# Designs tried in a protein design chat: VH-VL binders against Lon protease homolog 4, chloroplastic/mitochondrial (LON4). Part 24

Target 1, 223 residues: Lon protease homolog 4, chloroplastic/mitochondrial (LON4), of Arabidopsis thaliana (Mouse-ear cress) (q9m9l7r79to301)
Amino acid sequence: VIALPLPHKPLIPGFYMPIYVKDPKVLAALQESRRQQAPYAGAFLLKDDASSDSSSSSETENILEKLKGKELINRIHEVGTLAQISSIQGEQVILIGHRQLRITEMVSESEDPLTVKVDHLKDKPYDKDDDVIKATYFQVMSTLRDVLKTTSLWRDHVRTYTQACSLHIWHCLRHIGEFNYPKLADFGAGISGANKHQNQGVLEELDVHKRLELTLELVKKEV
Below, E stands for the ipSAE of ESMFold2; O stands for the ipSAE of OpenDDE; V2 stands for 0.75 times the mean of E and O plus 0.25 times the DockQ between their complexes.

## First folded at step 7 (VH-VL; framework fv_mosunetuzumab)

Design c8 (from s1 with heavy chain G103S, light chain S33D T59R; at its last look DockQ between E and O 0.03; V2 from the best seeds 0.00; counts 0 for: pae O 9.5 > 2, placed apart)
Fold by ESMFold2, look of step 7:
Structure c8 (fold): chain C 223 residues (1-223), chain A 121 residues (1-121), chain B 112 residues (1-112)
Amino acid sequence: as target 1 above (223 residues)
Amino acid sequence: EVQLVQSGAEVKKPGASVKVSCKASGYTFTDYYIHWVRQAPGQGLEWIGWIDPYSGGTKYNEKFKGRATLTADTSTSTAYLELSSLRSEDTAVYYCARDYDYSSGDYFDYWGQGTLVTVSS
Amino acid sequence: DIVMTQSPDSLAVSLGERATINCKSSQSVLYSDNNKNYLAWYQQKPGQPPKLLIYWASRRESGVPDRFSGSGSGTDFTLTISSLQAEDVAVYYCQQYYSYPTFGQGTKVEIK
C-alpha cells in the first residue's frame, strides 16, 4: 500500500478523515489506485520529533513535504489503519478507516511515493461470554450513552463516524447497542477527547478486553 | 439461518488455476471473516488464509503465499479462493468457514459443504 | 508456527466404552493475560465438513451431547467421549487459535 503520514491523529476504524495531499506524485498515485478499483492506502500517524514545542501546522506540513523513502518510514508509527480512498477533490482526500495494519517492509523499488508491505492485523480472539469482559463492554456502552445524551462536543466527533449516527441522538444510542466489542472500543476512543498518543495506543492494542479498558478510561472521565 | 454454499467440483491439470466460490447468506457478510481450509484425501485439515470482506484485507499461510488469492464481492456476498500453479498435491477438498472475528476468534462455527479440486494429468 | 500433534492416530472402542484422544501443542496455547486456552475440537463424519464440538479447551458448543468433554491446559489437551455411540464414528481434530489456525493430524474413532 501507499503510506500516508498523518500529522495530528491516527485514523480510527469506522471514521472518515479529510486529509490534504500537496505532493503531486502522491496525489496522482492515489487517483490511479482509485481508478483501478483498488482504492486503499495505509494511514500511519507521524512519530513525534525530538521536540514538539514548536509543532505548528506549517512546520508539520513542511516535514511531511520533505520526508521520502527511508526518512519517512522511520518517522511514522509501524501500526496504522487501512484507509479506503472515498473521494478526491483537488488536494482534499477523504479517507475511511478499516482495519489495523502493521508495516513489514519498505518496497525497495518505490521510494516516492513511499510504498510498504503490510500485515493486516486481526484482534486476538476473546471469550465474549466471560463475565469480566462483558462487564467492561456494558460499562463502556452505558458510559457512552450517558455522554452522548449530555454533551454536544462529543456529538460533533460522532459526525465523523461513517454510520448513520450523525444527526439524531436516539438513532446513535440504538446503533451503539448493536456494536460488537472491538467496534465499541474503537468508536468510544474515536469520539473521545483523547490526544493522539492515547488514540494510537488504542489502535495498537489487539487484546480486545484491554482495548475496551483503555476506551473506558477515556470515555469515563467525561461523565 | 447462516449458510455457506460453495461451487462445484473441479478437475484441473498441473500448472492451471482454480477459483472456488463461497456464497454466504443469513448474516451480514461484511461483519465476519471467511477462512479457507483444505483437506487432501485421507489427510488432515490445513489452513490457507482469511479474508475480511469489509476491507478486502487478507492473511495467508506462508505455504500458500504467492499462489493463493482470496477475494470477496460484497454485492453478491461471495468469497473466492483462487489457487494457481496447481500441483497434484493440491488435490483436496477446499472449505470456506466463518469465524467469530467480532465475537470469539479463529475457530469456526459454520462451514461450507466443501469443493473437491482434483489435479491430474 | 504451532504444531498440533494428536494421539492415537486411530482408536477402536466398543459401544458404550470411553474414548480418549490426546492433543499436544508445540507451544503453550494458554494466554496468561486472560487465562484462556485457545483450543478447539472438531468432529468430521465421512462426506461432511468438520463440526465444532469444544472451544476454549473445555466449553461445549450448543447442541453437542454432554458425553463429549474437553480438558487440559497449556500444551496438553484431551477430548473424552464418555460412552461411545454408533453416531460418534468420525475423525476428530484439535485446533489451536492462539495464533493463526493449525490443526492436529486427526484421530479416527471406530467401533470395535
Scores: ipSAE 0.441, ipTM 0.764, lowest interface PAE 3.5, mean pLDDT 85
Fold by OpenDDE, look of step 7:
Structure c8 (fold): chain C 223 residues (1-223), chain A 121 residues (1-121), chain B 112 residues (1-112)
Amino acid sequence: as target 1 above (223 residues)
Amino acid sequence: EVQLVQSGAEVKKPGASVKVSCKASGYTFTDYYIHWVRQAPGQGLEWIGWIDPYSGGTKYNEKFKGRATLTADTSTSTAYLELSSLRSEDTAVYYCARDYDYSSGDYFDYWGQGTLVTVSS
Amino acid sequence: DIVMTQSPDSLAVSLGERATINCKSSQSVLYSDNNKNYLAWYQQKPGQPPKLLIYWASRRESGVPDRFSGSGSGTDFTLTISSLQAEDVAVYYCQQYYSYPTFGQGTKVEIK
């Protein structure tokens, strides 16, 4: 898959993320992927803290433009997200997060868009009926309810999420309400104001209970 | 070729449960949401819910919450709808359907052939 | 829930003539950010599942004949069969996917 660097935050499964791609070669490659009915890329968080977590779209564009080819492989986290290319409008690309990926090898060595081989990651097995995981789940739910009440009051946070939902309002909204354990963990992390490293930690955690615990800690800070 | 093949017709008593299967083929099962829609005789279409076969995540129509259970078996590429506490009003053809695209919204490009569930005393 | 209402409930049209089906939504299914109408049309023949005809209000699904067209925006939509063929006898449904999927009650198209 084409590896797309994310400078500010990882792409959480189930969420939309608009990115701006100025490199015409990358855009062309993404368009080609769509034409071939393989509308997927890998989205990977940059390791570097060179940019603030709250940057403008223009800043994001500049960073993405500068990061090309083989050099990217060393600057991105190995674990990222399978990203469906939802739409391309000019330089704006809308990504939808699906599942966690791990880079296994680099395919392209040239200045061409970075292409990598990936493994699809799955959650570790867990007992959904376990009382401990249930308890954690309910704690996260309870806390999220409080956060959502608060965030609904915070116009700026709502705007950020609404922007992420630019392609389909229902697609975003349907993630609210009924959650299984992994989805809840992802959702909580996605709506949290956590920094990119904390969110990356959630993305990398394949133990569902541990992921819920991480999410709980993140959402508690939002209350 | 993408195909959704559903289990055969069912006849149940009121209060019983029914489980309908939908076997998917011709595509990667975990890459698309499966929806369930039913149609009472001579009536329109009613959305029941969706499942993400990959994560097991589900969303239900509020009308069916507590009675409908959606599951998926990735090893067999099969989605299941279980409906409990059956009533005569649950008599319908039940369809599984695939989302066209996650980003494009919940319209359905492929459908199962349907499963008639008859609830009668 | 967004309520979809079709009109008429039934339509009889002569072969080769135009068939027009209307669909109204209780609220707009036009998303302002992308200016897309989240509306689909299906054809259902007896004993068969629905078949996708139109999505995004006006885009034809692959394999759908040119005589089928969708139009409209916001709350008012129309499916048009420019020249009705015998094989077009079916029930047609509109469906919004702006929110939880909901369908119109259907319009039965018959040959006059």
Scores: ipSAE 0.008, ipTM 0.534, lowest interface PAE 9.5, mean pLDDT 85
ESMFold2 (binder alone), look of step 7: mean pLDDT 93; pTM 0.944

## First folded at step 8 (VH-VL; framework fv_mosunetuzumab)

Design a5 (from a4 with heavy chain Y102W, light chain T59K; at its last look DockQ between E and O 0.79; V2 from the best seeds 0.00; counts 0 for: pae O 3.4 > 2)
Fold by ESMFold2, look of step 8:
Structure a5 (fold): chain C 223 residues (1-223), chain A 121 residues (1-121), chain B 112 residues (1-112)
Amino acid sequence: as target 1 above (223 residues)
Amino acid sequence: EVQLVQSGAEVKKPGASVKVSCKASGYTFTDYYIHWVRQAPGQGLEWIGWIDPYSGGTKYNEKFKGRATLTADTSTSTAYLELSSLRSEDTAVYYCAREYDWGSGDYFDYWGQGTLVTVSS
Amino acid sequence: DIVMTQSPDSLAVSLGERATINCKSSQSVLYSSNNKNYLAWYQQKPGQPPKLLIYWASKRESGVPDRFSGSGSGTDFTLTISSLQAEDVAVYYCQQYYSYPTFGQGTKVEIK
């Protein structure tokens, strides 16, 4: 897949995300992928450049133009999200998050745009009837229902969710009651307003109970 | 009621390909991984791989990587196994199976009825 | 690559007697994070797909008779049929799901 860096937040499964791509080579590759009915890329959060003197004036506009090949692959997290390319209009690309990916290697012919081989990640099996994880699941559910009832958060964050959950609060509250454990964890993290490192931590956690616990911490902050 | 209905038996020559279908009903197709498992006559069970119908992501047993292709068509709720470069050793019943309830486990309470693929001259 | 080995390959047991099937994994299938054994048992009768009996090593699937029980932990597991019935004649498989699924070679259970 083409590797797309995300400077501000990871793409959470189930959510839309607009990005802006100025690099003409990357845009052309995305357009070609979409025309050939292979409309996917990998979306990977940029690492903080520790001990780096990052120029603040250039961080959001030209990242793909600035970083190529091995420089880019060293600057992105290895776990990201399979991104469906929903639309391309000019420089705006709309992504839909699917499930987690892990980069396994760089494709040597792919330095511009960066193309990587990936593994599609699968959550570890969990016992949904175990009392401890079940209690955590329902605590996340209960906290999310409280947040959605008491704040306008759902208008902004929930509106970027791809399923019909943005119509009205009682439709949303009914809809999330049908989510399985990992979907609830991802949904909660995606609407929580957590910083990028917290959301990356949720994305990387394949142990569903631990992911639910991370999400619970995030959604409690919103109450 | 959850059902997995597979395509009928096939007879193939060595070197050919076969494509087995598995039509799912009674649940949300994209919420559950589909696994493929085969069983040679009189022998045990061998896992081939899984597909995530939501994303198209796959994982293969290394024994079959390069020869097996798993796909899914969400508009018809149908998963497919295509196995190429067939050998006589590929003669088996091929099963599709859904992962356990709410996507919680890689063990299977719902299986298709099986599709016999016979590879002979 | 977790290899599952069953013993015996076949056994014959008188009606009403106890049948014991062993399964050994090449690596532990106990996940320390949740303290669960990632092991399932299946029954397969001729012409049918496998039927789930036991999961998480010892949890009986709904509708499975009480005479079936699973035990063990780590690498060593046992399926016990406490009082063999005529309808229990089948091949039994263990399966791990700690990593991608692998199955034991099967144990055929017969009467007598």
Scores: ipSAE 0.684, ipTM 0.850, lowest interface PAE 1.6, mean pLDDT 86
Fold by OpenDDE, look of step 8:
Structure a5 (fold): chain C 223 residues (1-223), chain A 121 residues (1-121), chain B 112 residues (1-112)
Amino acid sequence: as target 1 above (223 residues)
Amino acid sequence: EVQLVQSGAEVKKPGASVKVSCKASGYTFTDYYIHWVRQAPGQGLEWIGWIDPYSGGTKYNEKFKGRATLTADTSTSTAYLELSSLRSEDTAVYYCAREYDWGSGDYFDYWGQGTLVTVSS
Amino acid sequence: DIVMTQSPDSLAVSLGERATINCKSSQSVLYSSNNKNYLAWYQQKPGQPPKLLIYWASKRESGVPDRFSGSGSGTDFTLTISSLQAEDVAVYYCQQYYSYPTFGQGTKVEIK
């Protein structure tokens, strides 16, 4: 897959993310992927050494333009997200997050768009009937409901969730109780406004219960 | 009722390819992983790989990497296994199986009826 | 890969008697974080696909008779049929899903 670096936030499953791709070669490659009925890329968060938290978004973008090939692969996290290329308009690309990926090897060494081989990651199996995980699940759900009722900022973030919240916040609130454990964890993390490191930690956590715990901690901070 | 219905028996020569289908019904196709397992005559069960119909993501047993291709058509709720470079050792009943609810574990609650693939000269 | 080994390969039991099948894993399938054993049992009759009986080492699948029970932890597991019935004649498989799925070689249960 084409590896797309994300400077500010990892792509959480279920969320859409607009990105701007200035490199015409990358854009062309993404467009070609769509034409070949393979509208997917890998979205990977930049590591801290590549992204200055203190730098403006424009500075980070400039750095990204300079990073190519082997240099880029060393600057991104190994774990990212399978991203569906939803649309391309000019330099704007809309990505939809699906499943976690892990980079296994670099395919292209040239100045061409970074292409990598990936493993599709799967959550570790869990007992959905376990009382402990259930309890955590309900705590997350309860906390999320409270936060969504009280904070306008979170409402805005909810609109970026593609599964249940794409049309109206009301639909999202109605269906939040229908989310399975992994989806709830992802949803909570995605709307929490947590920093990129915390979100990356959630993305990398394949233990569903642990992921729920992480999410719970994130959403509690907003209460 | 949840059902997995597989395509009919196949007879192939060594070196050929075979594509087995598994049509799912009675549930949301994209909500569950589909696994493939084969069983040689009189032998045990061997896991081949899984596919996420939602994303198209796959994982393969290393033994089958490069020869097995898993695909899914969401429009028809059908999963496919293609196995290339067939050998006599590939003679087996091939099963599709649904992973237990909500990805709770790589154990399987529903199975297809199986597809016999015979590889012979 | 985790190797699953069943014993015995074949078992003949009288009707109404207890049947015991053992399964051993090459490494522990107990997950320390949740204390769950990632082990399942299946029943397979001739010409049919496997049928799920037990998951999480001891939980019965819906519709499975209570005469079937799973026990064990770590590397050693047991499937017990408390009172063998005629319809229980089949091959039984253990399967771990701690890692990528692997199965035991199967145990054939017959009526004595």
Scores: ipSAE 0.028, ipTM 0.638, lowest interface PAE 3.4, mean pLDDT 87
ESMFold2 (binder alone), look of step 8: mean pLDDT 92; pTM 0.936

Design a6 (from a4 with light chain N34H S99D; at its last look DockQ between E and O 0.89; V2 from the best seeds 0.00; counts 0 for: pae O 4.4 > 2)
Fold by ESMFold2, look of step 8:
Structure a6 (fold): chain C 223 residues (1-223), chain A 121 residues (1-121), chain B 112 residues (1-112)
Amino acid sequence: as target 1 above (223 residues)
Amino acid sequence: EVQLVQSGAEVKKPGASVKVSCKASGYTFTDYYIHWVRQAPGQGLEWIGWIDPYSGGTKYNEKFKGRATLTADTSTSTAYLELSSLRSEDTAVYYCAREYDYGSGDYFDYWGQGTLVTVSS
Amino acid sequence: DIVMTQSPDSLAVSLGERATINCKSSQSVLYSSHNKNYLAWYQQKPGQPPKLLIYWASTRESGVPDRFSGSGSGTDFTLTISSLQAEDVAVYYCQQYYDYPTFGQGTKVEIK
């Protein structure tokens, strides 16, 4: 897949994310990929740099334009998200997150645009009927319902950035019980005020019970 | 109620390709991984790979990674196995199987009837 | 890959007697965080696909008779048929799902 660096937060499964692609070679490659039956790329969060901070967004965007090949692959997290290329208008590309990916190797002739081989990650099997896991799931669900009823910012995040509940928030409140365990964990983490490291941690956790526990901590802080 | 119906038997020459279909019914196709498993005549079971119909993601047994391609068509609820560069040792019954629950276990509660692929010299 | 080895390769048991099939894995399939053994058992009758009998090493699938039971942990597992019936003539496979699925070579059960 084409490897797309994300400067600010990881792409969580089920979420929309606009990105801006200045490199014409990358943009052309994304346009060609979108014409194919499976228009996908890999989206990977950039690792921290001691010389950059959140207030230097312009410098972060310029670094993304300059990073290529081996330098780029060393600067991105190895776990990211399969990203569906939903639309391209000018330099704006809208991504929809699917499942987790892990980079296994760089394709040697893919330095621009960076192309990587990936493993498609699968959650570790879990017993959904186990009382402890089930209790954590319902605690996350209950907490999310409370937050969504009382916090307009989180309702706006759901409406703006999620595929699962994008237009119909009231249906979402009634139907989050339809989410399977990993989807609930991803949903909660993605709409929370979690920083990029916390969200990357949730993305990387393939033990579904531990992922739900991480998400519960994030959602519980609002309530 | 749940049913996996596979395409009919195939006879192929070495070096050819085969594409086996597996049509699912009686459940929500995108909620379950589909695995492919083969069984040579008189032999045991060998896992080929899985596909997640929801995301299109796949994983392959290393033995097949360059030759097997798993796809799914969500509009027809059909999974496909394509195996290229066929050899005589690829003669087997090929099964599709449904994973028990989305992400909860890599064991299989429903199997297709099997498709015999014969590769003759 | 986790290699699954069954014993015996074939087993002849008198009608109504106990049949015991062993399965060993090359590495532990116990996920200690949840104390779960990632092991399943299948029955395959001639000309048919496999049928799930047991998962999580000891949990019977719905509709599977009480005479089938699974036991064991870690690397050593057993399928027991407490009172063999004529319809139990089949090949039995163990399968791990701790990692990507692998199957034992099978154990053929016959009436003596």
Scores: ipSAE 0.367, ipTM 0.717, lowest interface PAE 4.2, mean pLDDT 84
Fold by OpenDDE, look of step 8:
Structure a6 (fold): chain C 223 residues (1-223), chain A 121 residues (1-121), chain B 112 residues (1-112)
Amino acid sequence: as target 1 above (223 residues)
Amino acid sequence: EVQLVQSGAEVKKPGASVKVSCKASGYTFTDYYIHWVRQAPGQGLEWIGWIDPYSGGTKYNEKFKGRATLTADTSTSTAYLELSSLRSEDTAVYYCAREYDYGSGDYFDYWGQGTLVTVSS
Amino acid sequence: DIVMTQSPDSLAVSLGERATINCKSSQSVLYSSHNKNYLAWYQQKPGQPPKLLIYWASTRESGVPDRFSGSGSGTDFTLTISSLQAEDVAVYYCQQYYDYPTFGQGTKVEIK
């Protein structure tokens, strides 16, 4: 897959993310992927050494443009997200996150768009009927509902980054109770104001219960 | 009622490819992983791989990497296994199986009826 | 890959008697964080696909008779049929899902 670096936030499964791709070669490659009925890329968060939190968005983008090939692969996290290329308009690309990926090897060594081989990651098995995980699930759910009702910032964030909540916050609240454990964990993390490192930690956590716990901690901070 | 209905028996020559279908019904197709397992005559069960119908993501047994291709058509709720470069050792009943609820574990609550693939010269 | 080994390969038991099948994994399938054993048991009758009996080593699938029970932890597991019935004649498989799925070689249960 084409590896797309994300400077500010990892792509959480279930979320959409607009990105701007300035490299015409990358854009062309993404368009070609769509034409070949393989509208997927890998989205990977940049490591801290590649993006300083103190840098402006413009500075980070400039750095990204300079990173190609081996340099880029060394600057991104190994674990990312399978990203469906939903649309391409000019330089704007809309990505939809699906499942976690892990880079296994670099395919392209040239200045061409970074292409990598990936493994699709799957959550570790869990007992959905376990009382402890259930309790955590409900705590996350309850906390999320409270936060979404009380904070305008979260509502705005949800509208911006979630398909389910794109139209009305009410729809989002209604559907939270329908989420399975992994989806709830992802949802909570995705709408949280957590920093990119915390979100990356959630993305990398394949233990569903642990992921829920992480999410719970993140959303509690917003209460 | 949850059902997985597979395509009929296949007879192939060595070197050929076979594509087996598995049509799912009675549940939301994209909510569950589909696994493929085969069983040679008189032998045990061998896991081939899984597909996430929602994302199209796949994982393969290393033994089948490069030869097995898993796909899913969400419009028809059908999963496919294609196996290329067939060998006599590939003679087996091939099963699709649904992973237990919400991917909570790689054990399987519903199975297709199986598809016999015979590879013979 | 985790190797699953069942014993015996074949078992003949009289009607109404207890049948015991053992399954051993090459490594532990106990996930300490969850305190769960990632092990399932299946029943397969001739011409049919496997049927899920037990998961999490000891939890019975819905509709499975009480005479079926799973026990064990770590690397050693047991499927017990407390009172063998005629309809229980089948091949039984253990399966681990701690890692990518692997199955035991199967145990054929027959009536003596």
Scores: ipSAE 0.031, ipTM 0.622, lowest interface PAE 4.4, mean pLDDT 87
ESMFold2 (binder alone), look of step 8: mean pLDDT 92; pTM 0.933

